# VHH binders against o75319: the designs that were tried, part 230

Target 1, 181 residues: o75319
Amino acid sequence: GNHIPERWKDYLPVGQRMPGTRFIAFKVPLQKSFEKKLAPEECFSPLDLFNKIREQNEELGLIIDLTYTQRYYKPEDLPETVPYLKIFTVGHQVPDDETIFKFKHAVNGFLKENKDNDKLIGVHCTHGLNRTGYLICRYLIDVEGVRPDDAIELFNRCRGHCLERQNYIEDLQNGPIRKNW
Key: E = the ipSAE of ESMFold2; O = the ipSAE of OpenDDE; V2 = 0.75 times the mean of E and O plus 0.25 times the DockQ between their complexes.

## First folded at step 18 (VHH)

Design BB4 (framework vhh_etentamig_d1; at its last look DockQ between E and O 0.86; V2 from the best seeds 0.77)
Fold by ESMFold2, look of step 18:
Structure BB4 (fold): chain B 181 residues (1-181), chain A 120 residues (1-120)
Amino acid sequence: as target 1 above (181 residues)
Amino acid sequence: EVQLLESGGGLVQPGGSLRLSCAASGFTFDDWAMSWVRQAPGKGPEWVSLISGYGESTYYADSVKGRFTISRDNSKNTLYLQMNSLRAEDTAVYYCARYEDSDYSAFDYRGQGTLVTVSS
C-alpha cells in the first residue's frame, strides 16, 4: 500500500530557514502515486517541495532523508543537481550514536564544500518533526554550542510545529554529551 | 492485499537454534523495512529486529543482539530471522511486521505469527 502516513496532512509541508543556520525542515514529499488519496490542496510532491523552497528565495544544496523506508519517493524523483543522502534513522527511540555521527559528518562536509554559497540543507523524516528536530538540535547543541532550550525553540518556531516526542526532548535537554567526530 | 506468512517455529532446547521465515506478498517488498516482533505469554509485544529495504541497515533489541540475525532475500520476497543460543526468555509468538516509519504507528501489517518454545 500507498496509504498516507498517519497525521501527515496535519503538518505544514515546509518550514522556514532556521536563522543563523543552513537548515530547513519539511515533511516527507510523496510521489505521484499517493495523490489519488489526496485533495489537490493536500498534495506535496518532490516537485512541490522545490517550488516551495524557491518561493522562499532559497535553494537546496543537500537533502538528508531520515526515513527507514523507500516507499514515499525515489531519489530519481529529485533533480539530479541536488545531492541526496539517506541516513536510516529508527523512529520512536532516540537516534543511536552511529546515526548522530553520520548526520554530523554529512552536515560538516556540506558546510565545508558550500562555504562560498548560501544553499540549504533540507532535512526530513516522515513528518519532518521528531527525528528531524532531534538531529538538527543535536547538531546545533554539540557542534555549534547552542543551548538546548534555544535550539528546540528555534526549531519549533521555524518548523511551525513543536517537537512532540518526550524522550527526544528529554535527551536534548538533559542527556549525555555526544562526541563530535 | 498485503500478506505476511511466518514459518519455522517449534520446540527447541535451551542453547538450540531456529530459523524463521516470512513470505511476503501484495506489495513492493524492497520498498519497505521489515521487522520481527515477539509476544511472550501474558506480556506485551517486543520489537526484536528491523532491516531496511535493501538490507543495508539493521537494528536489534539488546536482549537478542549477538544471538539473532535478521536478513532478507528480495528476489524471493522473504524475511528471515536466524535465532541462535536460544533461552527460555525467547519463548514467544514471533510476528513478521511491515515497518510503517511513522511517529504514530511503527507497524501497519503483521502476520498471524509462529510459535517458538524454548524449554528445559
Scores: ipSAE 0.649, ipTM 0.842, lowest interface PAE 1.3, mean pLDDT 92
Fold by OpenDDE, look of step 18:
Structure BB4 (fold): chain B 181 residues (1-181), chain A 120 residues (1-120)
Amino acid sequence: as target 1 above (181 residues)
Amino acid sequence: EVQLLESGGGLVQPGGSLRLSCAASGFTFDDWAMSWVRQAPGKGPEWVSLISGYGESTYYADSVKGRFTISRDNSKNTLYLQMNSLRAEDTAVYYCARYEDSDYSAFDYRGQGTLVTVSS
């Protein structure tokens, strides 16, 4: 599984922490087997992820992987000290209520268990943009009461890229609130 | 070289059942999510079902939910689609596709397809 996902190189590896939240979004890190198909400056491994987070003077406390594949990297490629959660999320379509609930539950659980620190929730899909952005924004809207446009703007600004999928944007702006519990 | 070869298609009456198979080769099969896509004459491709690498997650289009079952045998590098309660609108060429999990292109490889015709 060494096929570089389409347009993966076009996106910044890691975004910035979203102010007022514990979220940080990034594109999927690729295990070593992908490096032979990448220029050195294009490489972004699990190790690189943690280094970049550290460069921002942050620390990951949880990684939520929204990809529907395991070809990119293995949980064993991550430090044992950082919990890894897989939430299989299909691309191109609005996540279903179950997926949304799983995400919210994971985030709330993390926040409850990590009140005594400032560790971040790292969220990624393939590009760390559309699925990632939707679920983060969905959480901010449904749980934190943030205005949809404000949530989207905040995510876009911090990720360094804008949500691309109109169906995601439309659902965030005009879709119904999903149950939190 | 990545290869996907579908089989199991044919003519079936409404309410009937078929089981499609897809033989995969040329890549680490269990690393990849796999999908079935169908295309009816004169229509665009329709996503039918998706299964994760180890089969721990499955997804179905609303049009087939409750009737179709996707599965895989990683020891045989084979993807399956059990189709029950078939309807005329299920008539299409069914393709096995490797799901790359991209925001722009969902599949990077697709087989030649197998024709499923549901008709009385």
Scores: ipSAE 0.828, ipTM 0.906, lowest interface PAE 0.6, mean pLDDT 95
ESMFold2 (binder alone), look of step 18: mean pLDDT 81; pTM 0.826

Design BB5 (framework vhh_etentamig_d1; at its last fold request DockQ between E and O 0.92; V2 from the best seeds 0.83)
Fold by ESMFold2, look of step 18:
Structure BB5 (fold): chain B 181 residues (1-181), chain A 120 residues (1-120)
Amino acid sequence: as target 1 above (181 residues)
Amino acid sequence: EVQLLESGGGLVQPGGSLRLSCAASGFTFDDYAMSWVRQAPGKGPEWVSLISGWGESTYYADSVKGRFTISRDNSKNTLYLQMNSLRAEDTAVYYCARYQDTDYSPFDYRGQGTLVTVSS
């Protein structure tokens, strides 16, 4: 089954680099087998992702895939020079502490190893919005000390779409600071 | 056509065990995370458990954690739920569901369900 994810067409493929951070968010790229059901202008493949990043004069140094499935594309569809990390992240529920820790660990490791370049961490879930926005904001709040509303506003503006899930927004604004790093 | 067929329900005493099965057909089984959802009489549905395509990750509702184990056999296109230390509040119809991993509906297909009754 290569059915297009619900409302996937409604989202901008790639956001903008988030100023003051190393993050860029995007929706899941889809391998060629999905293109039978897409108009040419709707396509967004792994190759299209890298072309769009290059058009922004940016370079990816890590892709963090938050989807809970492997059907959208294969790591082999990505350039061998770009590390890929899968963090299975359950949707609809605020990510658990283990998931948050894995995300923070990956980001912190990247920042140490890439302190001498300007490469970006690409983060996606299916739509590049709720799970992606939650974990990026959770990192900025817990590790960088950013105020919750400022983190959310920055993500929304740079992604080009507002975070939608109310339980995620509530947890970011009023929930506990996670110190599991 | 996607089909999900649950089996293994029945009457069990508190503290007992049951193993549910779900036979899947009509799709590439290992491409999809699979879930168990239950619905007690007169209640809304409850998300019980989730397993990724190759078992890399699992999720359990707090109410069943430590008592239930989700598993799958991709060579048989079958999903399982091992239920131990059953309680009266586990009484429900249990549905096999295909997880769709979007921000919207979490499941796109479910079976007809199998009834589990826990009573002395």
Scores: ipSAE 0.717, ipTM 0.877, lowest interface PAE 1.3, mean pLDDT 93
Fold by OpenDDE, fold request of step 21:
Structure BB5 (fold): chain B 181 residues (1-181), chain A 120 residues (1-120)
Amino acid sequence: as target 1 above (181 residues)
Amino acid sequence: EVQLLESGGGLVQPGGSLRLSCAASGFTFDDYAMSWVRQAPGKGPEWVSLISGWGESTYYADSVKGRFTISRDNSKNTLYLQMNSLRAEDTAVYYCARYQDTDYSPFDYRGQGTLVTVSS
């Protein structure tokens, strides 16, 4: 059967909105079937996600799921009012240009369509840290012109955990800017 | 118990083709992305290919792009790797592996492997 992702419990369920952006990162919520394997206080369902976001006086306008699996939760577990986007993102390696472009395109599209509100783009992978952090930072660097170190620091601070993968960090700090079109 | 059993390996000449299969059991197959990993003699493991649960997305190592095709039949709990235009450097033991989708060990289970030898 399904198993709790390795070290999933070690990560804060939801980060904070990144100031100056519409991004918020969180670890993957788990559907009800996982609850039997968790202590009550460890549970983090799609419903819990929205409750926690609300507690921050924020509202999600889009969820970008970067996981490469479907076992964690189903899109139908989310409120109908919040669009869900899957961007299959392979872990361990720096996301390819296509993946980066897809992410940027999605973000830009959202921002264009949501100028009249302050809804957030929720981004998650499994732990909501490495793939999530990379792509958010990549966007800030490439599109918003943020200094790499500033982007990384901002993400880390808001997520409550630091980006861990060195290849991601190195690419963000020293890698080339990816084209935005 | 999770089980992965590879088959289809063998000796083939350069330019030839092989189709590997992996029979999976002990878990909900389509919930997991599946992967092929190979290890050549004296070399470290190489991530060859990955396919999402329903085949919506695939990944290939640069070394095999255009030559290998990963696929799956969820009704049969089977993963496939079609290998065309085989080269000597493709010689390796090929493992079927279940992708964890974490930043830790990418795979939590793998089979015993099947040997592919490409030689004249």
Scores: ipSAE 0.906, ipTM 0.945, lowest interface PAE 0.5, mean pLDDT 96
ESMFold2 (binder alone), look of step 18: mean pLDDT 82; pTM 0.820
OpenDDE, look of step 18: ipSAE 0.888; ipTM 0.935
ESMFold2, fold request of step 21: ipSAE 0.676, 0.672, 0.691; ipTM 0.857, 0.863, 0.865
ESMFold2 (binder alone), fold request of step 21: mean pLDDT 81, 82, 81; pTM 0.817, 0.828, 0.825
OpenDDE, fold request of step 21: ipSAE 0.904, 0.905; ipTM 0.944, 0.944

Design BB6 (framework vhh_etentamig_d1; at its last look DockQ between E and O 0.83; V2 from the best seeds 0.00; counts 0 for: NG spot H52)
Fold by OpenDDE, look of step 18:
Structure BB6 (fold): chain B 181 residues (1-181), chain A 120 residues (1-120)
Amino acid sequence: as target 1 above (181 residues)
Amino acid sequence: EVQLLESGGGLVQPGGSLRLSCAASGFTFDDYAMSWVRQAPGKGPEWVSLINGYGESTYYADSVKGRFTISRDNSKNTLYLQMNSLRAEDTAVYYCARYQDTDYSPFDYRGQGTLVTVSS
């Protein structure tokens, strides 16, 4: 369908690279069929994503799609040169251990295979904020040993929006470390 | 117009089984994840299960894991919920809901519901 996600327009299309990491978060790009329901300046397509990344003098090396739907865009809408990974992630609930592990595994795999470049890991859910922020922060906390508040602050600052869901924030701050293997 | 119509509810004894169906129309069915939500008397809505558009990913509430199975037939625009080992606490009105995948309201449409009563 062509229904614009609720409050999708309220979020910046693309955040900034998180210093010290290969992560960049963005809201979901929408395929062409959505454009008829958007003002020109509100449009954010898969192509627009790549253009905005280039404007930041960055390059995407991987896209991790955390949405639980296929209606936003198709993998075929992306350049073939950039790997696309779907990790179905339910909203509202804290991601389960399997989801967290899948994310960590994907990130670690990418980093191992891309030591010779500086390409970014692009991560998005619908708004590129809550699920995205949680998993990125979870990775920084569990794998990189970053203090939870520092991870959250870094993500919020770079995304240009703050994590909104208290259950996510609470789990990041006070929840258990998840296994990395 | 989006329409969701549930069926299959009824009275069943503890330990029994029911299969709910939801007929969907008015939208591209396989573009959307679909969900079952239930509401017991005097309680708030509970998210029961979710399935993605292609039926390759599923989610279950802890309360129903191992007992309920969500599935879909996209050729028939139909969502299913197989409920096994039913318990008294499963008594509720079960709603079929379209998942819009946002952090604000997870569902944008739901049906009228079908009543499931588990009682000896």
Scores: ipSAE 0.874, ipTM 0.929, lowest interface PAE 0.5, mean pLDDT 96
Fold by ESMFold2, look of step 18:
Structure BB6 (fold): chain B 181 residues (1-181), chain A 120 residues (1-120)
Amino acid sequence: as target 1 above (181 residues)
Amino acid sequence: EVQLLESGGGLVQPGGSLRLSCAASGFTFDDYAMSWVRQAPGKGPEWVSLINGYGESTYYADSVKGRFTISRDNSKNTLYLQMNSLRAEDTAVYYCARYQDTDYSPFDYRGQGTLVTVSS
């Protein structure tokens, strides 16, 4: 079935660009088949995502999809001109070192290839909060040297919702620096 | 209606092998990651393994790494668990579960379970 993900309706669709970074976070867009279970104002499709990004005077140059499923939308629902990368990230647990490495590698590759523009990396999991916030913050901490509390505060403010799971917050604040790049 | 029907359990001696199957129906199978969860007598559920919809990514509990292999055949809507080098500690009811991709409730459906007993 096309059941709406648990708590998905409770979250703002798209955050704001995180100042000083190339990141923007959002919840997973849902293909049209989900819309029969949504009021019109609750809909957030792949098309809606791009419209909302354009309304902020921004442009996506990469979408990193952290979901562990293919059911929400197909990559073919996105414009062919926007690169799409799937990094299967298991929820409910802090992402493992291989997942963190893949995320860092993708971000570093994007920044190198896009040094002459200002396009954004869009990152989402199902809700655009815990997995998304963790990996963005982990990147900022490990690669950019941002203090953990500053990274978390920046993410929370720009996403419009706070990171919720304590195990992610604890790992960001007190866990080891991961030296993968 | 979502249905998950496990089979292949039984009695096996330590060091033996067993292959579990789970027939899925009522949903688009390849859209969902699938999992095996086990519950030993008197203990809580333990997540054993997970495989994504196209079989590109797998995860295993440390207790079963190197001994168990999760796989799926999307043309047959079937999930498998190959269990090798079985130990008494692997005795449990094994459930096929559909992964719900959230940080909160990892599974939304599970089957009836199939009993695996490892004993001399």
Scores: ipSAE 0.501, ipTM 0.765, lowest interface PAE 2.0, mean pLDDT 91
ESMFold2 (binder alone), look of step 18: mean pLDDT 81; pTM 0.821

Design BB7 (framework vhh_etentamig_d1; at its last look DockQ between E and O 0.93; V2 from the best seeds 0.83)
Fold by ESMFold2, look of step 18:
Structure BB7 (fold): chain B 181 residues (1-181), chain A 120 residues (1-120)
Amino acid sequence: as target 1 above (181 residues)
Amino acid sequence: EVQLLESGGGLVQPGGSLRLSCAASGFTFDEYAMSWVRQAPGKGPEWVSLISGYGESTYYADSVKGRFTISRDNSKNTLYLQMNSLRAEDTAVYYCARYQDTDYSPFDYRGQGTLVTVSS
């Protein structure tokens, strides 16, 4: 199906690189079939994503897709030279330990393989906000030792929108530190 | 028009098994994750299980892990829930639901439900 996700139009397409990290967050790009439901200025396709990253003088080296659906775009819509990883992440509830582990494993693998460049990890869910912000912050807290409130504030500022789901915020602030392997 | 039609409910003894089915139509079935949600009388809905479009990922509520298995047959546009080791607490109306994957509404369509009663 090609209905536009609820409130998707309300979010900035792409955030800014998070300083001191290799992360950039964005909302899900929508393949061409969705454009019949969008004004031209509202469109945000996979091609638009790469154009906007280039406009920031950045380059994507990995896209981590956290959506629990295949309807928004297909990996074939991306340049073949950019690795794509799907991590099916259930929304509305705090991601489980398996999902957190997969995310950490992917990020650590990328950083090892890309130590000699400055390419970014692009992360998105549907809106590029709650699941995306949770997993990025969980990584920064558990792996990089960032204080929870500092991670959340950095994400919010660079995404341009604040994390909204209270159960995610509560888990980041007061929940257990998760194992890194 | 999206349609979801559940079947397979009934009366079963504790420890017994049932298999629920959900016939889907009006949309591209394999593009959507699908879910079972249950509601006991006088209680709010409970999210039982979720399966991705091609079954790459599944989720189960803690209360049913190890006893229930969600599956789908995309060639028949059908979602299933195999329920084993049933307990009285599993008594509920079971709904087939289409997962929306947004921050707001988890499901955009559900069926009319099928009643499962676990009683001696």
Scores: ipSAE 0.694, ipTM 0.864, lowest interface PAE 1.2, mean pLDDT 92
Fold by OpenDDE, look of step 18:
Structure BB7 (fold): chain B 181 residues (1-181), chain A 120 residues (1-120)
Amino acid sequence: as target 1 above (181 residues)
Amino acid sequence: EVQLLESGGGLVQPGGSLRLSCAASGFTFDEYAMSWVRQAPGKGPEWVSLISGYGESTYYADSVKGRFTISRDNSKNTLYLQMNSLRAEDTAVYYCARYQDTDYSPFDYRGQGTLVTVSS
C-alpha cells in the first residue's frame, strides 16, 4: 500500500554519523509509489538516501532494516553493492534478547569484515528513531561499554531527534546488560 | 476501502481450542503485517500476536505464548489465530488489525471483532 506512515514527514530523512562509531540512522525511505502522496521536497527514496549519505562524504556498507513491514521499499531498490539485512523488530516494546543478539551479531560481523574501510552501518526503522535508537544504544552500552546516558545523548544529537519511548529509555538506563555472544 | 472481518469466535470450555479467521480486503494484504488484539470486559486492549507480510516473523504476547499460533494465507487474504489450551482469562473480543508499523498508533484499521468466551 501507499499509505504514508504516521508522522513520517516530521523526522529528518538522514542523521549524522555517530562520532566514534560506524552508525548512521535514517528514517525509512519510501519507494516510488509513495511519491504521488508527497510534495517533492518531502520525498525520500532509496536513491535519495544514498545521495544524502554521499553529500555527507560517507558511504554505506550495510543497511539494517528494522521495520516489520515490506511495503516501504524492496531490497531490489537498493544498489547491489550494499548488503541489506532485515531484522523484523516489533515496535512499541523493548526488543527481545533474540532481536538484540541478531543486531549485535550483524554489527560485529560487519566490523570484522570491513576493518579495511570506513563504510557505515545504516540503521532504520519506520522513523529511524525509537527502535533504531534503542538497538544502536544497546550495542554501544553492552558491547562498547558506553554509559547509557552518553549513548542516548550521542544518538539523539546525531539523529537530530530524541528517543521518544520511555520504556526504551528506561531499559537502556536501568535495564540489564544483554548477552553479546 | 479497507475491510477486516473476523469470524470463529464462540463459547468454549477451559482447555478447549478455537480457530479465528479474518478476511481482509481493500489493500495489498501481503505488504502488511497483521495482528490480533483482544479486549476483555472492563480491561484495555491487549496486543495478542503479530505476523509479518510473508509470515517470516511472528510475535506473541507472553500471556499467549506457546498456546496461540498466528498464521496467514496470502492467497486468500486471510489471517488466522489458532488458540489452544484456552483459559478463562482469554475471554475477550478478538479483533483483527492491520499493523502500520509506527511508534504511535500500531494499527490503522481494525475489524468489528469476534467474541471468545471461555467458561465451564
Scores: ipSAE 0.896, ipTM 0.939, lowest interface PAE 0.5, mean pLDDT 96
ESMFold2 (binder alone), look of step 18: mean pLDDT 82; pTM 0.826

Design BB8 (framework vhh_etentamig_d1; at its last look DockQ between E and O 0.90; V2 from the best seeds 0.83)
Fold by OpenDDE, look of step 18:
Parts: structure tokens; sequence; C-alpha cells
Structure BB8 (fold): chain B 181 residues (1-181), chain A 120 residues (1-120)
């Protein structure tokens, strides 16, 4: 289970907080067993994730894992103080309505329970880009009423990489609004 | 060395059922989501189904939803596809594939495939 995901090294480990939101996107951290296949500067562990977030003077309040595998890291690798939520999300395809709803529900629940702080919602898939970007943008569009192009631009800028999948972009720009509740 | 070996294919009449199996070796089976992909004559590959490492989540193409069931036995390193209510359009070579969960190539390994022919 130690195969490094394809092109994983090509992406910035952690993005920036999206202004006006509680979202921060990052690529999947890899557990220690992957380190032997990486140069030191390429390593990005769960511990490294938290260190990088701290360097930004932020704090994670929730991690939403959108990957469809458990080989990258274990929830036990995370601090017990940060809740972990798995939402199995198939890549390449636009997330279905159930997945979108699960994501929105998780985000709204977090925001409701965390009104008294400024902790972030960390979201990641494998590269922390396409599935991650789609669901974050979908939320901003459907729930916050943000223009699709503005949401996409904001995510891309903050993540440091642009959404790559045209079907995701097309759905965000021209697809229907999904049910929020 | 990663190996995937499909079995269970054959000739079946429309409305019939088949159960495919895939024996996996050379890697930690439960660490990976596994998939079935099929390719019909003259057509490109079609993603049929996907199952997470411990079976917590499954995915089906619309074309097979309600008819096919993907499952796995991690104790036996085996992936299954139960195919019910088979149709002529289900005729294809069915491949077992390891899902690597990337935005580029979804699969890094696949077997040699097993032929499923649905015909009256």
Amino acid sequence: as target 1 above (181 residues)
Amino acid sequence: EVQLLESGGGLVQPGGSLRLSCAASGFTFNDYAMSWVRQAPGKGPEWVSLISGYGESTYYADSVKGRFTISRDNSKNTLYLQMNSLRAEDTAVYYCARYQDTDYSPFDYRGQGTLVTVSS
C-alpha cells in the first residue's frame, strides 16, 4: 500500500484559507510508510499538515477526507482534538447529489457548532484539487450564493492550482443548483 | 508483483445471471478500492463498478445500477461482481482493476479479463 499517487508531488501540500470562508484545501498527507519513497523535502505527513497550518496562524477544526481509499493515512495519525470525516468520493465523475449533500451537511454542522471560534475546515482528496475544489465551490455556489466563476477563481487562487477537470468546471458553471437540505 | 486474475465469464441468455471473481495478489488488498471495467467489441472501456477497501462504499454505472452488485472478501483477496438481469448490451470483456484514486489514470493495474456473452 505504499505506492505514491500519480503526480502527487506536483501539487502544493497546503493551500491558503479562502477569504470569507472557513475552507482550506490540501493534498492528501501520507503516512510514514511512504517516506522511504520520497525525498525529505517531498514528505508531507499528517504531522506536517498541522505544522503547515500552524505556520499560517490557523487551526484545523475539521478534516473532510474525500479520497476513496484508506491507504494514505489513518485517522489515528491525526490529533484526537480534530474530528475526521470520511466522505468516499469517486474521482473523475461529478459527485452525485448524495455526496454533495453529505458535504454540505458536514460543513453546515461544523459552522453551527463552531460559531465561537475561527477554526478551519480542511478538505482534501488525493491531490486536494479536483474533487476538493468541486465540492467547496459547489457549497459556495449553492449555499452562499457565490457566482460560479468567482468561486472557481477563489479556490484556484487559494489552492495555488487550478481545477483541471472540465466536467467539474462545466457542472459548476452551468449545472443545476443542488439541494441543500 | 501485482496480479489480478478474473474468472466466471461465459455464455448466458438474456435475463440470466453470472458471478465474476477476481483473485488479487502482490499487494495489500484492503488498502485499495477495486473496480470492474468492461469493454464491448468496437467500444471503449466502461467503468462498471467500484468498491472501497472495506466495502463501506460502492459505486455503479447507471447502465448496471440495480442489476449488478460489487463485493469483496478481504480474507481471500477476492473481488466479486454479481450480475443479474443480464442484457445483450452487457456483452463484453470484464476486467478487474485496482483503483489508485487519482485524477489522471483511475487504475494502475488490471487483469487479462473474462469474456461475458449475453445472447439468446
Scores: ipSAE 0.903, ipTM 0.942, lowest interface PAE 0.5, mean pLDDT 96
Fold by ESMFold2, look of step 18:
Structure BB8 (fold): chain B 181 residues (1-181), chain A 120 residues (1-120)
Amino acid sequence: as target 1 above (181 residues)
Amino acid sequence: EVQLLESGGGLVQPGGSLRLSCAASGFTFNDYAMSWVRQAPGKGPEWVSLISGYGESTYYADSVKGRFTISRDNSKNTLYLQMNSLRAEDTAVYYCARYQDTDYSPFDYRGQGTLVTVSS
C-alpha cells in the first residue's frame, strides 16, 4: 500500500524556478490516503503543490510525472486546466534513450504552445532529485547547449538538494551527446 | 502480509521455452510495478524485467531482450515471465519482486524464487 516513500520526508517539497528556463522541480505530492501516516506539517498534497507554486508568484502549465507507479496521486486530483503527462522512468539506471526522447518531445511541445506566457513545467519523480535532475539537465545540455557542470549546479541550487546518484552525474558529465528533438 | 509465490520453474533444454508465474496477495496489485530478478549460481542478482502497474511500460535487461516477455493479469493478481530461446546462461533462481519506486531500495518484497535450469 500507502507507505510513505523511503526518505521522502527528508526533501524540500518544491524547489525554485530555474532561472533562464521554464523548469521547476518538486518531490511527488501524496494523495489523502498517505496523510494518515504523516504529521500535519509533513503533508504535501497536490493542492499544497499548487499553493506553494502560487506563493512563488509562478503558475504551472504542465506537470511531467516521472514515477514508475500511479499509487501516489491520481491525475484527477490536479486542477482541470493543468496538463499532466506521465513518462514512466525506470529508476536506478540512467534513463534510456526512449525516455529521454519523450521528455525532450514534451518540453519542446510545451515551449512552442506556451511561447506567449511564462508558465512553468513542473517535473517530479519520487523525490524530485535524481531522475528529475537527470532529465532536466539532459535537456539543458542537449537542447540548450548548457555545459554539463553548469546544468548540474543550476539544478542543485534551484532544487535545494544536490543530485546524489553517481551514475547519473557521470553520464551527464562524460556520457555521449544524445539525439535532439 | 504481502505474499509473492513463484512457480513454473524446471529443467529445460537449450532453445526451449518456459513460463514463470507469480501469484501476488496482501496488497493492491495494480498499484505496483512488478519485476523479475534472477540470481545465477555464484553470481549477484540481476534485474531481468519490470512492468508498470497497468502494463503501460516494460523494461528488459539487454541479456534477455527479444527472448523474454513480462506480462501481468491484474484480474488474477498474477505476474508472468515468458522465456523463449533459453540459454545455459539463463540458469538461475528467478524471483518475483515488488518494485519500490524510490532512489534507494529498488524492491521491498521478494518471493522465495523458482529454479530454472537450462541444460541438455
Scores: ipSAE 0.712, ipTM 0.873, lowest interface PAE 1.2, mean pLDDT 92
ESMFold2 (binder alone), look of step 18: mean pLDDT 82; pTM 0.827

